# VHH binders against F-box associated domain-containing protein sdz-33 (sdz-33), part 10

Target 1, 300 residues: F-box associated domain-containing protein sdz-33 (sdz-33), of Caenorhabditis elegans (q9u232)
Amino acid sequence: MATVPFPILCLPDFVLQKSLKLMGVVEHLCLSILSKNIKQLIATLKGYPKCFSFKFVPFTSLTVVGERFKHFSFRFDIDESSQNANLRSYTDEGTYITLTVPGFTVKHWIEHVAYVLCRNNSIKLVLWEPNIDEVYEIVKDMRTVEVVIVSSEIQSCHLLKLFPSLRYLGVYKAPISAQILTYNLLHLEVKTKVTLNDILISNCSNFSISGNDVSDKELNFFMRSWIKGSNPRLTKFYIRNSLRVRDPYLETVLFQNIDYIETHKKIYWRTFEISRPDGTKADVMWDPLYNSYFNMTVQH

## First folded at step 4 (VHH)

Design g02 (framework vhh_8fcz_2)
Fold by ESMFold2-Fast, scan of step 4:
Structure g02 (fold): chain B 300 residues (1-300), chain A 124 residues (1-124)
Amino acid sequence: as target 1 above (300 residues)
Amino acid sequence: QVQLVESGGGLVQPGGSLRLSCAASGFTFSDYGMNWVRQPPGKGLEWVSGISWNSGRITYADSVEGRFTIIRDNDKKMVYLQMTSLKTEDTAVYYCAADVTYEVSGDTYVYDYEGQGTQVTVSS
């Protein structure tokens, strides 16, 4: 007799399952650490998003988006004796719920939450520091790592070797390498400096760039190169110009020596169509009022 | 819905003081580094100051070091910029910005969440 169980733990499994379906993620996580039976019952519930993110910084955090778009975050102490996880709900006004399990490590918490909430184990890692080997030792027993965001300098070859199932890569604070650019990712998001040559050698399907000054002349060269067959895997090329005030996109510069048609003209967006000789079409769009984005989407 | 709402901007004389406030909602504030970034009229974005999630690391641009102080209150989900000894070249729209890293550097001015900005005008 170690612990007096909550009244709910005394219910028959049939009644317990009905009660669990009426509870939220905070309650599920609190109950999941109390009993192996309840942990397994919660893990069989089909109602939580499959995707969640782990951030590895001086603390480890996990954000889960609930079925009602609620955001919950776990914070773990960054030491080998961490027995406490601080849980904050989307509706929590600065208050933490502290979960304590004697002997739990950061690895145990991550495995526990992934098991309970995300049965299909599509995890997103946010690597704040260049401690990729330590992170790998924590997550290597999980099913797959498909999404990684890097906020520090990394060795590209090492990253790709450790996470061979990688589909999505975000590079937020690290220089981009040719190894990453030429890897056949589904999605590459870059928040660091990117050159025209980097764009031209990229082998990803969806290329998103933020906070980078790609000129109209450079975009023209890229589009003309695409028309000639460059970037054959590309389905979307997106530039977000963030809070930066840029010079307005100039139609005459963007489409110099390109045959194009304007398909849509509104205050909030303009859409143009360009074509390859083989009939493949792409839609080119930007916001003419704020010039906050440039988008090129391939139709085939 | 994620929101960053700035307030406290206005018109001040050179040598004056202002306190800017930024109220955050819709995300786990204490998981993010917070930054103040400004845009002077006709110029690009300029990073001003950054503070880590736990206030353990604080950094300032050379142009504001010793004059500005960044403070965060995780319980209130607020970040502040206390500005003293204001100069005409401090005239700008000031933005509050949240980042998965704890600070920005060099040519990177890209954030996970950004506010709408508050205007600071320093003129005689």
Scores: ipSAE 0.000, ipTM 0.155, lowest interface PAE 13.5, mean pLDDT 73

Design g03 (framework vhh_etentamig_d1)
Fold by ESMFold2-Fast, scan of step 4:
Structure g03 (fold): chain B 300 residues (1-300), chain A 124 residues (1-124)
Amino acid sequence: as target 1 above (300 residues)
Amino acid sequence: EVQLLESGGGLVQPGGSLRLSCAASGFTFDDYGMSWVRQAPGKGPEWVSGISWSGGRTYYADSVKGRFTISRDNSKNTLYLQMNSLRAEDTAVYYCAKDLTYEGYEDSYPLDYRGQGTLVTVSS
């Protein structure tokens, strides 16, 4: 019928795969819209690293961050009357190409980008300015395993109600609520100010705190409380204090009124063991080079 | 488990060169940044150099900048430190270190694991 060179979709799979390997992200996104066969073929292509996060400003932009520090930047051009959206894909030069599919909403685009770039793997969601209800409507059919809130305060009750199966939560700028602290998360990462009381009421398994200054005296109080049965779900506790050359941790302060032994497990690190009366043991470690790092791992 | 094995240390004269190697195993090497740290006799430990997961970013302490070069071979799970124009003050045990992140050493990030070390002695 047609006498022009046959379209790319008519190439043998071997030739088509080689052609796809020479194309960039925008071309892959465009071609995957045109054919379900191309979409599946791109998913088998060795071209893209596994995606680990979506950085999302609701209804404005999406940055996809993959392994190996790969970044892809998108913006949404939304018709507010229909909620149909065009996707703008940005180049390193700051120019963009507009992708249009009749009837596509922001949800359709996010699902399509996740399939092409992340191969529909579980997604870590990073939210700058979340309207959490609107975000949930977009991602409710996706495998969201992690949520990170960067820049705004949210109602913790509402977040946990919409994502009752959350295993990982990060809070970077907003104050952290007692409801989030007491929730039974596998991982809680905090880059905002926390108090000793916040640490003591936490019910997560793996607790990571950064951007804080926690003193030897406060760490001593925490460890003595842990020995008495506080934080029963805790398996790992990590603190990275604010970057400064600070006074070194004093062993005599850290372990005051604690029975401990130095284990010499690592030549460069200070490593110690503490125990509960029931025989449960924990490894305590800090880096003498940085003096801003403290790690505690419960033995099982 | 994470294992780091340093080699290439030895006795060298001032102005000489040495290349240190670190063989890594027990983790996905090309997903993590790596660092070199050293401890001189009678002094505390000092961070020397860092490299990102890809090798695309490198970082150096002011004391070694322009003399030392950090590099990596992700196909061989090996980290390197090329040390040129060595001085008596470079005498130390050198440790290979895995970072907690894929960026390598940044002032705000601690090291995850260190190896057993390799001794470098600069003397006439």
Scores: ipSAE 0.000, ipTM 0.277, lowest interface PAE 11.4, mean pLDDT 74

Design g04 (framework vhh_etentamig_d1)
Fold by ESMFold2-Fast, scan of step 4:
Structure g04 (fold): chain B 300 residues (1-300), chain A 124 residues (1-124)
Amino acid sequence: as target 1 above (300 residues)
Amino acid sequence: EVQLLESGGGLVQPGGSLRLSCAASGFTFSEYAMSWVRQAPGKGPEWVSGIYWSGDSTYYADSVKGRFTISRDNSKNTLYLQMNSLRAEDTAVYYCARTVEYTSGEVYEYFDYRGQGTLVTVSS
């Protein structure tokens, strides 16, 4: 168990806030259990990540994600008879520290960690093999669920009904439905097969796909369609390729019958610009060394 | 500042085993997902295996699933690849690669750094 300096609880707020900024995550979690005032004060600190992830299966865990790829990892040790849970916080040394609060369930810990470590009202759910109704019961009274990642088959209509504030959806193992594709998401990530038709009917702002064998000819058709006004909400279109053998992206195929210019040619990326008749521009980018991504970003 | 140093490659007969290591420095190793990527002679790079920053989740290319095991020791800043039942088609230079994500509410993955590689030759 982590220990905390109890005299700090008696300090004036300005001194207490400065002292709290010098402490680590485990100390913040421990202190927030001891005092509602300190819990509220810690939650106002600006040093913590704004995105909080909850992974439900195959084991229940929490990941607090921040800018530039920083992660804080927690796992639950659940007593199945009582549903009481201990929180394991993993250290930089690869060991874990166990936090225990009598009567705390997984729900209590998720609420506590989210409140303490995440200033925004948004929470990210990562669902492996979800009973979506069970997960909903855990999170329904928490901060707004705006991000969901699903790694297995889901009922899309039911998911959207339970989480009406959904902004970001990741679909990792389920076939993508037209209902999800046409929904006004800020970000949709699909790691299953996506067709040209799926891309063309999508109404999301940021569309990310992984691998999916979208050909250069199909990308050309999509870009020409975009120039003609398709996907009016699109801000970003991203393809993440596995680092398997892939034919290089071919400029001559990608831009066939498109008026374009090359704006940057660097060792790790090439950037091209395309335009709509109304003057709207988009940057098209890929990495020439690994062909690990294709990116189209609409300017402004 | 980021450095990745692979070791453990060599000549091995078909059906043999080899264990690769990657020593990482210049960044907080425990905060990054890591991957093994290989490049066979005359071919492009192929992703082999990935491991989440916590070690809780591992992923494998179909060509190596059941034969290779990825693991990490965050206390030693070291990534490992245990390779069993090696085949001639596994002959390649194996690279340790750092996997990065864009965290502003979007999920993009790419490899921003790789080491110099270690050669694995599987031949009779």
Scores: ipSAE 0.000, ipTM 0.218, lowest interface PAE 12.8, mean pLDDT 73

Design g05 (framework vhh_8fcz_2)
Fold by ESMFold2-Fast, scan of step 4:
Structure g05 (fold): chain B 300 residues (1-300), chain A 124 residues (1-124)
Amino acid sequence: as target 1 above (300 residues)
Amino acid sequence: QVQLVESGGGLVQPGGSLRLSCAASGFTFEDYAMNWVRQPPGKGLEWVSGISYSGGRTTYADSVEGRFTIIRDNDKKMVYLQMTSLKTEDTAVYYCATEIYDLGYSDEYNYDYEGQGTQVTVSS
């Protein structure tokens, strides 16, 4: 149930290009399936979005992520016998539009959306319980830059072999393998149990942890280890403690046997600076009331 | 705006039962799949169960298969999680999720879960 919002195919090329630049994602998709020439014109416009989020189970869906938290959600209606798929475009408040192309599978739609909307052909995968090989066959001609593992127990070596360009990894199920921890990721986000040893062996640049209880003693050990040269690629370390209420971190425990200075970089948070012998500095900040957050950012 | 409100948690003994509820508002509920996700103390988020927009398809994590049942009522804009044969390992804060609140799309959506949810404690 595609709708054509304007008689756009009758416009001169200059006017047509200007009109296309003013249209939204759904309109671009509707028009791109009607004409090869329009598809090519839309593909030459400035790319939007930076990435696609593809979720395979429990339901096959695609989210086009734009700037400032704009999301365009698409769902696939798959015919189990033919594997042909229709694409539904949803709005937050309203009805959906169904796009149908004879013979299109999920793979064809993802390739079409990527061609029409994205310049860099990058994709983010959200894996709830998929067979990774099945997902790979769908996205193999795209650049997978981000994977989020929600509930799947995936073999780390196989995952990394299939996605060698992976820069961002999210892991929501314990335990995390040493292969993942030591991989040269730009960003590792963990929403599952992590030990101090897991933190110390990590080789990512940005390490974000949530749903964990980490003591001020453990954070002190980590900071002393960092000062001695551990985690050389680390630029940011963020931890959000579990939902349990506990005593706030103590400055005297966090910085035991560490030379530090207090700074005024944040208006509502106490910020402290620690340094390596080589002159590399890091800013440390935590929740002073409820021990909810700990942040450490390495200075340029 | 879109809202999801969880309820029905509590303290229960091992082998007991609880029924969780999720009340949805601010969107066309009947057009979206619904999920239950949980976060055990000191652990990360774990997907528990999902149900299609029509209720014609359900899916479960291996850890809860045969013990939990997900149900929806589109007329009342409600999702339920019927939990039986509860184990101490089921102790967690339980959250309701939809495509609008999809985990992994942005940090902001993930943080909203930690502010809401319903606590289930299984202890003798």
Scores: ipSAE 0.000, ipTM 0.176, lowest interface PAE 13.4, mean pLDDT 72

Design g06 (framework vhh_8h63_2)
Fold by ESMFold2-Fast, scan of step 4:
Structure g06 (fold): chain B 300 residues (1-300), chain A 122 residues (1-122)
Amino acid sequence: as target 1 above (300 residues)
Amino acid sequence: ELQLVESGGGLVQAGGSLTVSCAASGRTFDDYAMGWSRQAPGKERELVAGISWSGRTYYADTVKGRFTISRDNAKNTLYLQMNSLKPEDTAMYYCAAEPYLSYEDSYAYDYWGQGTQVTVSG
């Protein structure tokens, strides 16, 4: 649906900048291919959606998510012999426009889209195939801040060596390893099984697990361990999407041998506070209506 | 909404061949990466083969050179041709789909069929 109007390339820079502010994403991508000056002008436009995520699924797709969850979806048509790629830009109706530049590879397109739409060059990778070295060659000049593992064949030690600056790691279809758990991540999200020992050795700041079978007795042990100084980097621990039935005596089991206070009480929402001897406090809550089995947030 | 139904499993002799199929119904089969995973009793589920919407393929080392994945977008069907079968290939085989155009919906990755049993005798 996007059109590149003629003779916009002949306009003075002042008029061109004003005209560019009235155009959409596909027009900006098209025009930025035609001129280095236009590419620079587009990249400096204020009011373009700020990139919150730049999701790359290697060799298949690219999604750019801006402010207020506005998203832009792209796919690659790759010639396997030359590695030259065409970019498909999708509309909200599912139609697309194909952009072609002689000699452009997937790497060139990702760099171009990042430059035009995302000034911070931060990306999120979704790894479906174990060929991580090939992916690394494409993204090594960009800031890989998030990785999601969707393949059970991806080795965590290899991944961490290639992306040592990771802030977020999601493990959706791979076994969790001690190497991942002990790494000093800002965020770790796990959709595979974890044990109490896995939780206790974790060195991440924000730990989210889904569909796990950690019992209330085990959560009690974890909380007592936290009070004694375990998990010093932990700021949030969250269990969601649990299919388990809520324990009607959860308060009694969870807080056995723990000094706690109830801070908020609503019809389906309760919040409790626990403390370390040094005065550090944490809020514990659960909400049976919103699929929150356990939520623990450490106060500053 | 994508529904997957596997078929074509059965009993085969070691060294034999078998083709399993996955029929997809619902929207946008052509827009999904498709794959075959397997799970034997007491073992973890393993992705053995995958194919992107553009036709790029992936194979696990355990099956590389023996298995061939293909898709027929006109028939909304995914195939796995299994050659030189070994007793170790005995498993329940599952069809899987991964949506490429999703945003912020990381939970959309868990599209699985009910499975089809493949048993290889030795």
Scores: ipSAE 0.006, ipTM 0.229, lowest interface PAE 10.5, mean pLDDT 74

Design g07 (framework vhh_8h63_2)
Fold by ESMFold2-Fast, scan of step 4:
Structure g07 (fold): chain B 300 residues (1-300), chain A 124 residues (1-124)
Amino acid sequence: as target 1 above (300 residues)
Amino acid sequence: ELQLVESGGGLVQAGGSLTVSCAASGRTFSSYAMGWSRQAPGKERELVAGISWSGGTYYADTVKGRFTISRDNAKNTLYLQMNSLKPEDTAMYYCAADRYSLTYEDERYEYDYWGQGTQVTVSG
């Protein structure tokens, strides 16, 4: 890790800042571990763009996503005996660079990378294992957890208690609970089975579902319930279906006992408008050829 | 707000090449992960290629080495260059945008916006 000459640390602040602005992200990570003063200087550089997401997959990987810096994906190499970790960075060309600091654990790397590369105060967690307490101890003092993806069995009450700022939740492999459904999320994404009753009790603004058994008759019931005032916080509802043989009567089933207006008609997609008695409108889009998706967006 | 319009489909002979394009209307195209999915009658829709907002790419095993996905953020356009076409590539090709995922490296393949599709028919 001797990628920086000692004399750079002695340069006047203006010259040092100019030099740092010409360096790439990996060079900034290497430099920031050599000196606390350099670490602070790099972190204050105004040229770093907004970080869209800082993603931690315990204890496997770390990803920083931002427009100008592309996506930077890092993997942890953990020594089981010492719990010391090395960080591997992968380049667009398929090569990799290993970052090593004696005594650094996964927690040290997350704090370092977050401080240097991500200026957004939010973190996305992807939980493959039910190790939520250990993960909480790592992130609790550094950033607000707003996004969680769950691919393991975790108790909903415990998750919400530890991360009360949660706004976006993905449930990929765990059963969904009424506690999660009724929580005031901005976005709930579910890749597990969801019932009509689950949809009706949901209190999220944007609800995305895949891998479900909701029938066309049940979607009709949901739409009729929405017209009567159900799901008052809902702004967008999306459901991805398994592909089916074309059903020429699908429109009749979906809109049974619903007053609707067709706004767009194409061979492979159609758009319809439905309204509440109070004048609130929603656009319904679906695939009439294969019934591969159903999308409902509430108009402002 | 984001609208997608596919073009460039048509009839081609086996072994031939074709480029399909997807024009996006909207001012935020550069912030979306984009993809191409295809569907033949009676089959499930499959993601054939994906590209992150930063240019990282994904290809399904069925098309890897034959298809190339690219994007032009200045023109708000997504491309799929298809080489060495086979009769099995005959399908409706759909352009998709994933507002819920910023990259295909997150292993997310569900899309928020869909276009009308463009038909590709390979004879032979």
Scores: ipSAE 0.005, ipTM 0.207, lowest interface PAE 10.4, mean pLDDT 72

Design g08 (framework vhh_enristomig)
Fold by ESMFold2-Fast, scan of step 4:
Structure g08 (fold): chain B 300 residues (1-300), chain A 118 residues (1-118)
Amino acid sequence: as target 1 above (300 residues)
Amino acid sequence: EVQLLESGGGEVQPGGSLRLSCAASGSIFSIYAISWYRQAPGKQREWVSTITSGGSTNYAESVKGRFTISRDNAKNTLYLQMSSLRAEDTAVYYCATHLYDWGTEDYWGQGTLVTVKP
């Protein structure tokens, strides 16, 4: 190591572990780049944030999220001529410390931060503008990728070509393309306007929708369609309706022309069961006071 | 009343071609997305292809490059052009559309059998 700020590397293992537990994230990141042994020790401490997201916004940024809203925000200061990047570690007050390692690119920093703070976690990409090729080069060797699209300029064909093994996709901008809706995702999360037609053509296993108003008549049609074989890959369908006032869902409308059974009854929680002709069953629940959500889970 | 009717299925040799049709009698479905599904003997139903009202298309990976979905809105008809057919394409093919605005309970067609026999 060219520079050692204090002789921590010379401490016995039990003293070193105790010392490391008393240090903060910036100190851990600094020390982890000085020694492979310390890097491994810091990575085993656990209790650090276990999930993180990588955002391409006006500034390339990384957020590591932990328990109780504890999070660590990082931005990259990129030298366009060398492609080298410095990591800026931000405090809650908006001040930052700059970390520098000769030859480190954005990719090196993401791999380093993920290993030290987020062992075995997937990276979540948040795409604010259509710079997918640049993002792909950074994360193509990472373990797991979840993608969130917030820009209407992002081409679904290009995205799915670069990430053919994508299991989770979030869409925060309308309109949603047929390519995205019909792709065989494990999870599709939508936080923008969708139509019943969009839901019915979807080919994902778990479909979560928020910020949209769906009527009891539309949900009735969806359930009748599911009973007749629509959405054959669906295992869970969840809608969180808009916070704007809506008329209460009527049980008589939701289950019109559907044979159903009430299976669980609690104070504000009721579960109903519907079935396909082939014996496949699904559990249906909704908020009976405000219709804030609707949930349907296919039994296996 | 809206009904879907598939046609064009039959027996064909490997490498052959077939064109399936799905007609909606007396209805206007130009504003809806329409999909093809298939179900092979003893297997679960699977999605094959979708075309939106605006003409955007997508295909299951197993049929991409071999099948082409299209629509004729003037005739209220959906097509699936199938080329380079394989034994594993043997299935009953179904047309499905989302006619929720019309209050119909019959959004699926009856199916048409495609048999690829060496």
Scores: ipSAE 0.000, ipTM 0.246, lowest interface PAE 18.3, mean pLDDT 75

Design g09 (framework vhh_enristomig)
Fold by ESMFold2-Fast, scan of step 4:
Parts: structure tokens; sequence; C-alpha cells
Structure g09 (fold): chain B 300 residues (1-300), chain A 120 residues (1-120)
């Protein structure tokens, strides 16, 4: 491959490590397919993400975010038009480089990229139209830690049967079911409509909602229910409000019939404390200028 | 500020054609996958088509062979050419840009939509 400096394969190990630490993701992937030793060295480098994102549509794309290399995600598309799957890597200049390995299927590329670029061989799946069973056959031997469902055409309840150890689930366009809400997730992120009853039956530790569908009166009811012992696994409840600025959060409505104290007051940041009878405390926060989020974090 | 503005909707007879446009601003359009979604009365919003940054296209099964997605990176514009329209295609059509999948900071950006009505 002309994009990889061949003389690097002949360098002593200590020089190789120093050189590898200065290279970008594309160079690391190119080198990793040329040498088993270099593949193992690259896999031990610091600064790579713990999780790699795979987007499954009929066209498979891979993204990796690493503070060490870029502010933005590197993009890779898998070219399935050949008998061997080829990995296409997007460069900063708007061109792409094609990586070819005889015999590599989509599964081989995903396993290789996850091994080289993800510390824990952990993967994040972003699912659109492709059959979940087909995706499962590709990733069943890898550690799937997060799934994001983008399309309403995907049946989310089937996903939980295939990945029962999921810790993080995102539901963007698909319907949200009671089975998902009551599942014992570490993190649930929802971009679809959520009701107060949905929030109250949730068993996740971290519940994130993207949208402004929850009223101050509903948040008041939720907080009063939490004080009475609802949502015992909850550690964080977060709402990100839509592009349009919502009506301002009203302290008098949010904390009606709740004993609370204000612990922090800034132009862009207000923090309040509420408590359960057993002494468990939670911090309630929102930005008073833009009202772009509502956050409730349980103190430990 | 990220903005998406759809246009080109209207009333058409079954079997007719329409071309939808989506003008994008506030981000580097050529770097991202852009999608069309639709929402029919009483139904959940559903995905219609995606075109990747590299020009690869994909379609929902219900529209394959009838709809064609394309992009003009010089004009920061996304298109959806719709042909052989059916009553079931009646919906508000939205274009959507998802910036960095799985980032809590980067969400779907949606336009206000353009209404397509297919009447017998």
Amino acid sequence: as target 1 above (300 residues)
Amino acid sequence: EVQLLESGGGEVQPGGSLRLSCAASGFTFSYYDISWYRQAPGKQREWVSTITWSGRTNYAESVKGRFTISRDNAKNTLYLQMSSLRAEDTAVYYCAAELDYGSTYEYDYWGQGTLVTVKP
C-alpha cells in the first residue's frame, strides 16, 4: 500500500513505538494489516477509545473518536461490491484510501478494527434497516456494550434477547416498550416521545431524554415520587431540550410541595438539593438562561 | 446555527412525481450522511432514504425503485426524486442530519418538513 511508509517495518521496537504514537488512525490500520507484531503494538497504544462505533445499514460504516488524533470522528466505509470486503478510509482532504486484504469479509474488518482501535474490544452498534439476526452473526463474538436504534423499522424487543448483557441502549426513532423501560440498563437514551408513566416504570441507572416533552408539573410529580422511593436504581435523569428554547423552567412549579435548598446560582447554572426521608440527596440543575437541559443527579 | 429547509411538496395524483429539496447550512454538508424521513397522519416517523458522505444510497423497502436520493455538495442541497407515487406516500417529509452518531452533543437536526399529498 503506497500510503504506508515501508521502511518503518524495519525499525527497532523502541523506535517503532515512538513513531506509532505520532501516527494517525489510517496509518495505524494500514500498518496493522502488514505485520502481526505491529498490530499488537498498535493495540496497546494509549488514547484510543474504549468503544468503537459500527453503523449497520446495507452499507456498513465504522467510526472512531480519539482525542489523541482528532476533534472529529474518522469515517470508514466498507465496500461490499467486491467478493472481498474493502475498507475505505475518509481523509481530512475529502479523499478516501482503500484498504484491501485477501479473504477479509465485513466480519473480519469489524473484528480487526475493534481489536486494533478499541482498548476492550468493545463495540457500539448503530442499527438501521439491516436484519438484527444478520448483525448478530457478525458481532456475536465481540463485546457489544452499546446499541443505538435509529429506524422505527427495527424491532427493539428482539435486540434484548440477542444482547441480554447490554449496558447502554439508545432509542431514537423506534417505539419504546415497557420491556425496554423495565430492563436493568446502566444507561438508556431516548429521542422518541416519553410519558411520565414511562419515566416512573424505568429501571435504568442513567436515563437521558432528548426533547422538551416533559412539563414542569410532570417533573414535579416525578421528583415527589422519587422522594417517596420510586426509581431506586436511578443515579442520573437528564433532559436535553430541542433546538427551540422551551419556556423557562419555573422553580415554584418544579418544587411545589418539595422541601429544597438552592446550593449554587450562576447566570448559566443553578443547582438545588432535594432529599429523601432516609437522607439520600439529589442535585437538580438547569441552565436558567437557555433552559437547554434539566439534570437530576443522585448523590452517593 | 445548523438549519435544514425542505421544499418541493404539494398535491399530486397517484402515479405522479415530485422532487423534494433540502437546503442545509451551518455545518460542513459534504462530510455527513443525510437522510429523508416521513411522518404520515397517525403514524410514527419512518426512515425513507439515506445518502452517505461518499455518495452511497440506501432506501426503505417501501420506496425502492420509485425514489432516488441525491446530493449537490457545491449547493449544500439534498434531493429526493419521487416517482410512481401512491396514496400511502402521503406524509410530511423531513430531511435529517445526524452529526457524529452516539454523541450526546450532536443530535439529529431536522427541518420543518414539506407536505406531500397523493390524492386519487
Scores: ipSAE 0.007, ipTM 0.329, lowest interface PAE 9.2, mean pLDDT 76

Design g10 (framework vhh_7b2m_4)
Fold by ESMFold2-Fast, scan of step 4:
Structure g10 (fold): chain B 300 residues (1-300), chain A 121 residues (1-121)
Amino acid sequence: as target 1 above (300 residues)
Amino acid sequence: EVQLVESGGGLVQAGGSLRLSCAASGFTFDYYAVGWYRQAPGKQRVVVASISWSGDTKYSNSVKGRFTISRDNAKNTVYLQMNSLKPEDTAVYYCAAEEGYLYDTSEYDYWGQGTQVTVSS
C-alpha cells in the first residue's frame, strides 16, 4: 500500500514555506525526510543558527543537541544497528519520535541535519571522549567551525591539524598549549588554568576565560601591555572568576599608571574607557560587588 | 556546601498564577546562566526559560508570553513568574545553573531538587 499523501506536500511553495515557518525544529526534521522539496525549503528558512552542536556520546552512537536556550534545542539519539534515530525536543514537553531511514548511518544523519538546519554545512562539535580520529572520519566532508573539548585525554593541538577551518575553540578539560594560544582563532574559550603569559601570547580575537583567579595587579599589567600594543587582534577579553565571593578589585590597583575615564556606574557594573596612543579605545567593565567578571571590549 | 533550592510550587486551578524561586547557597549567580526546566511523569525533562549572566532571556514556545524569568543577584535568587497556567504545565520544575555551554542536562554545574507544580482543570 502506498503512503497516504501528506496534504502539506501538495501546497504551492509560497504557502508551504509560510506554513513551515510556523513549525518547530522537531516538525522540520520529521518533514525533511519525506520530500526533497520540503528538505530544500526548510534549509532556506531563516531563524535557525549558523550551525548546531553535535555531541559524540557514547562512542557507538551520536547525541545531537542544539543550543538549549535558543529555541532550537533537540536531542537525536542514533542507533545504526536498528537504523533508528530517536528525536526529542528540549523546547517543549514531549516524548521521543522514532525515525527510520533504511541505510542511514550516523554520518548520513549528521549530514542531513547539517544540511537542513545549518548554513553552508557548518557544524559545531562537542568532544566528550578521546575518539577524535573516528569523529573526524564522520565529519571530514563538513565544515567544522567550532569545537569544544570536554575530555582531558584529547590533545587539542591535534585538532588544529584535522580542522583547518576551525574559528571557535572551547577547551574545558584539556591543558592549553602555546600552539592553540597563538593560532588565529576568532574565539577561544578556556575553563582550564591560564597564566598572564598565556594571555599575553594569545592571538585570538575574542578570549573568554572561566574558572581562573586573576588578580587586579595581573589585570593592570595586561591593560598596560595592551595599551603598548600587545594582543593586536584582540576585540574582546572576558574573565569569569572562580566560585567564590572576593574582595572587590581595587580601582587604584586596576588602573595604576593608566589614564582612564569612568563612563557608566551601576550596582552590578562600572564601565571605564582606556586608550592607546594611536587613538584606539577600549571599554573595561567589571562587577564591583563580587569581582565575578572582568570584560574588556575594543571600540570600533 | 553548594546547592540550589527551589520553592513556590503547589496546586492551582487553570488560569491561575504561581511564582517559583531558585536560591543559591555556597556560590553567587552573578556569573551563571540560570535555567528553569520541567519534567512531567513519563516524559523527558525540557527547558522552559533561561536568563544569562548579562540578563538576556529565552523562553520555550509552550510558555512564551505566559512565563517571565528574572534575576535578583543581591538576593542570589532567580524567579519564574507563571501566569495563565494550563493543565499541561503540570510537572516538577527544576532550577539549573551553568557557566558556558548549555546543550545537555549533563553539562550543568548545579541542579536543584525540584518543586512540584500541579494545575487542575
Scores: ipSAE 0.000, ipTM 0.202, lowest interface PAE 11.8, mean pLDDT 73

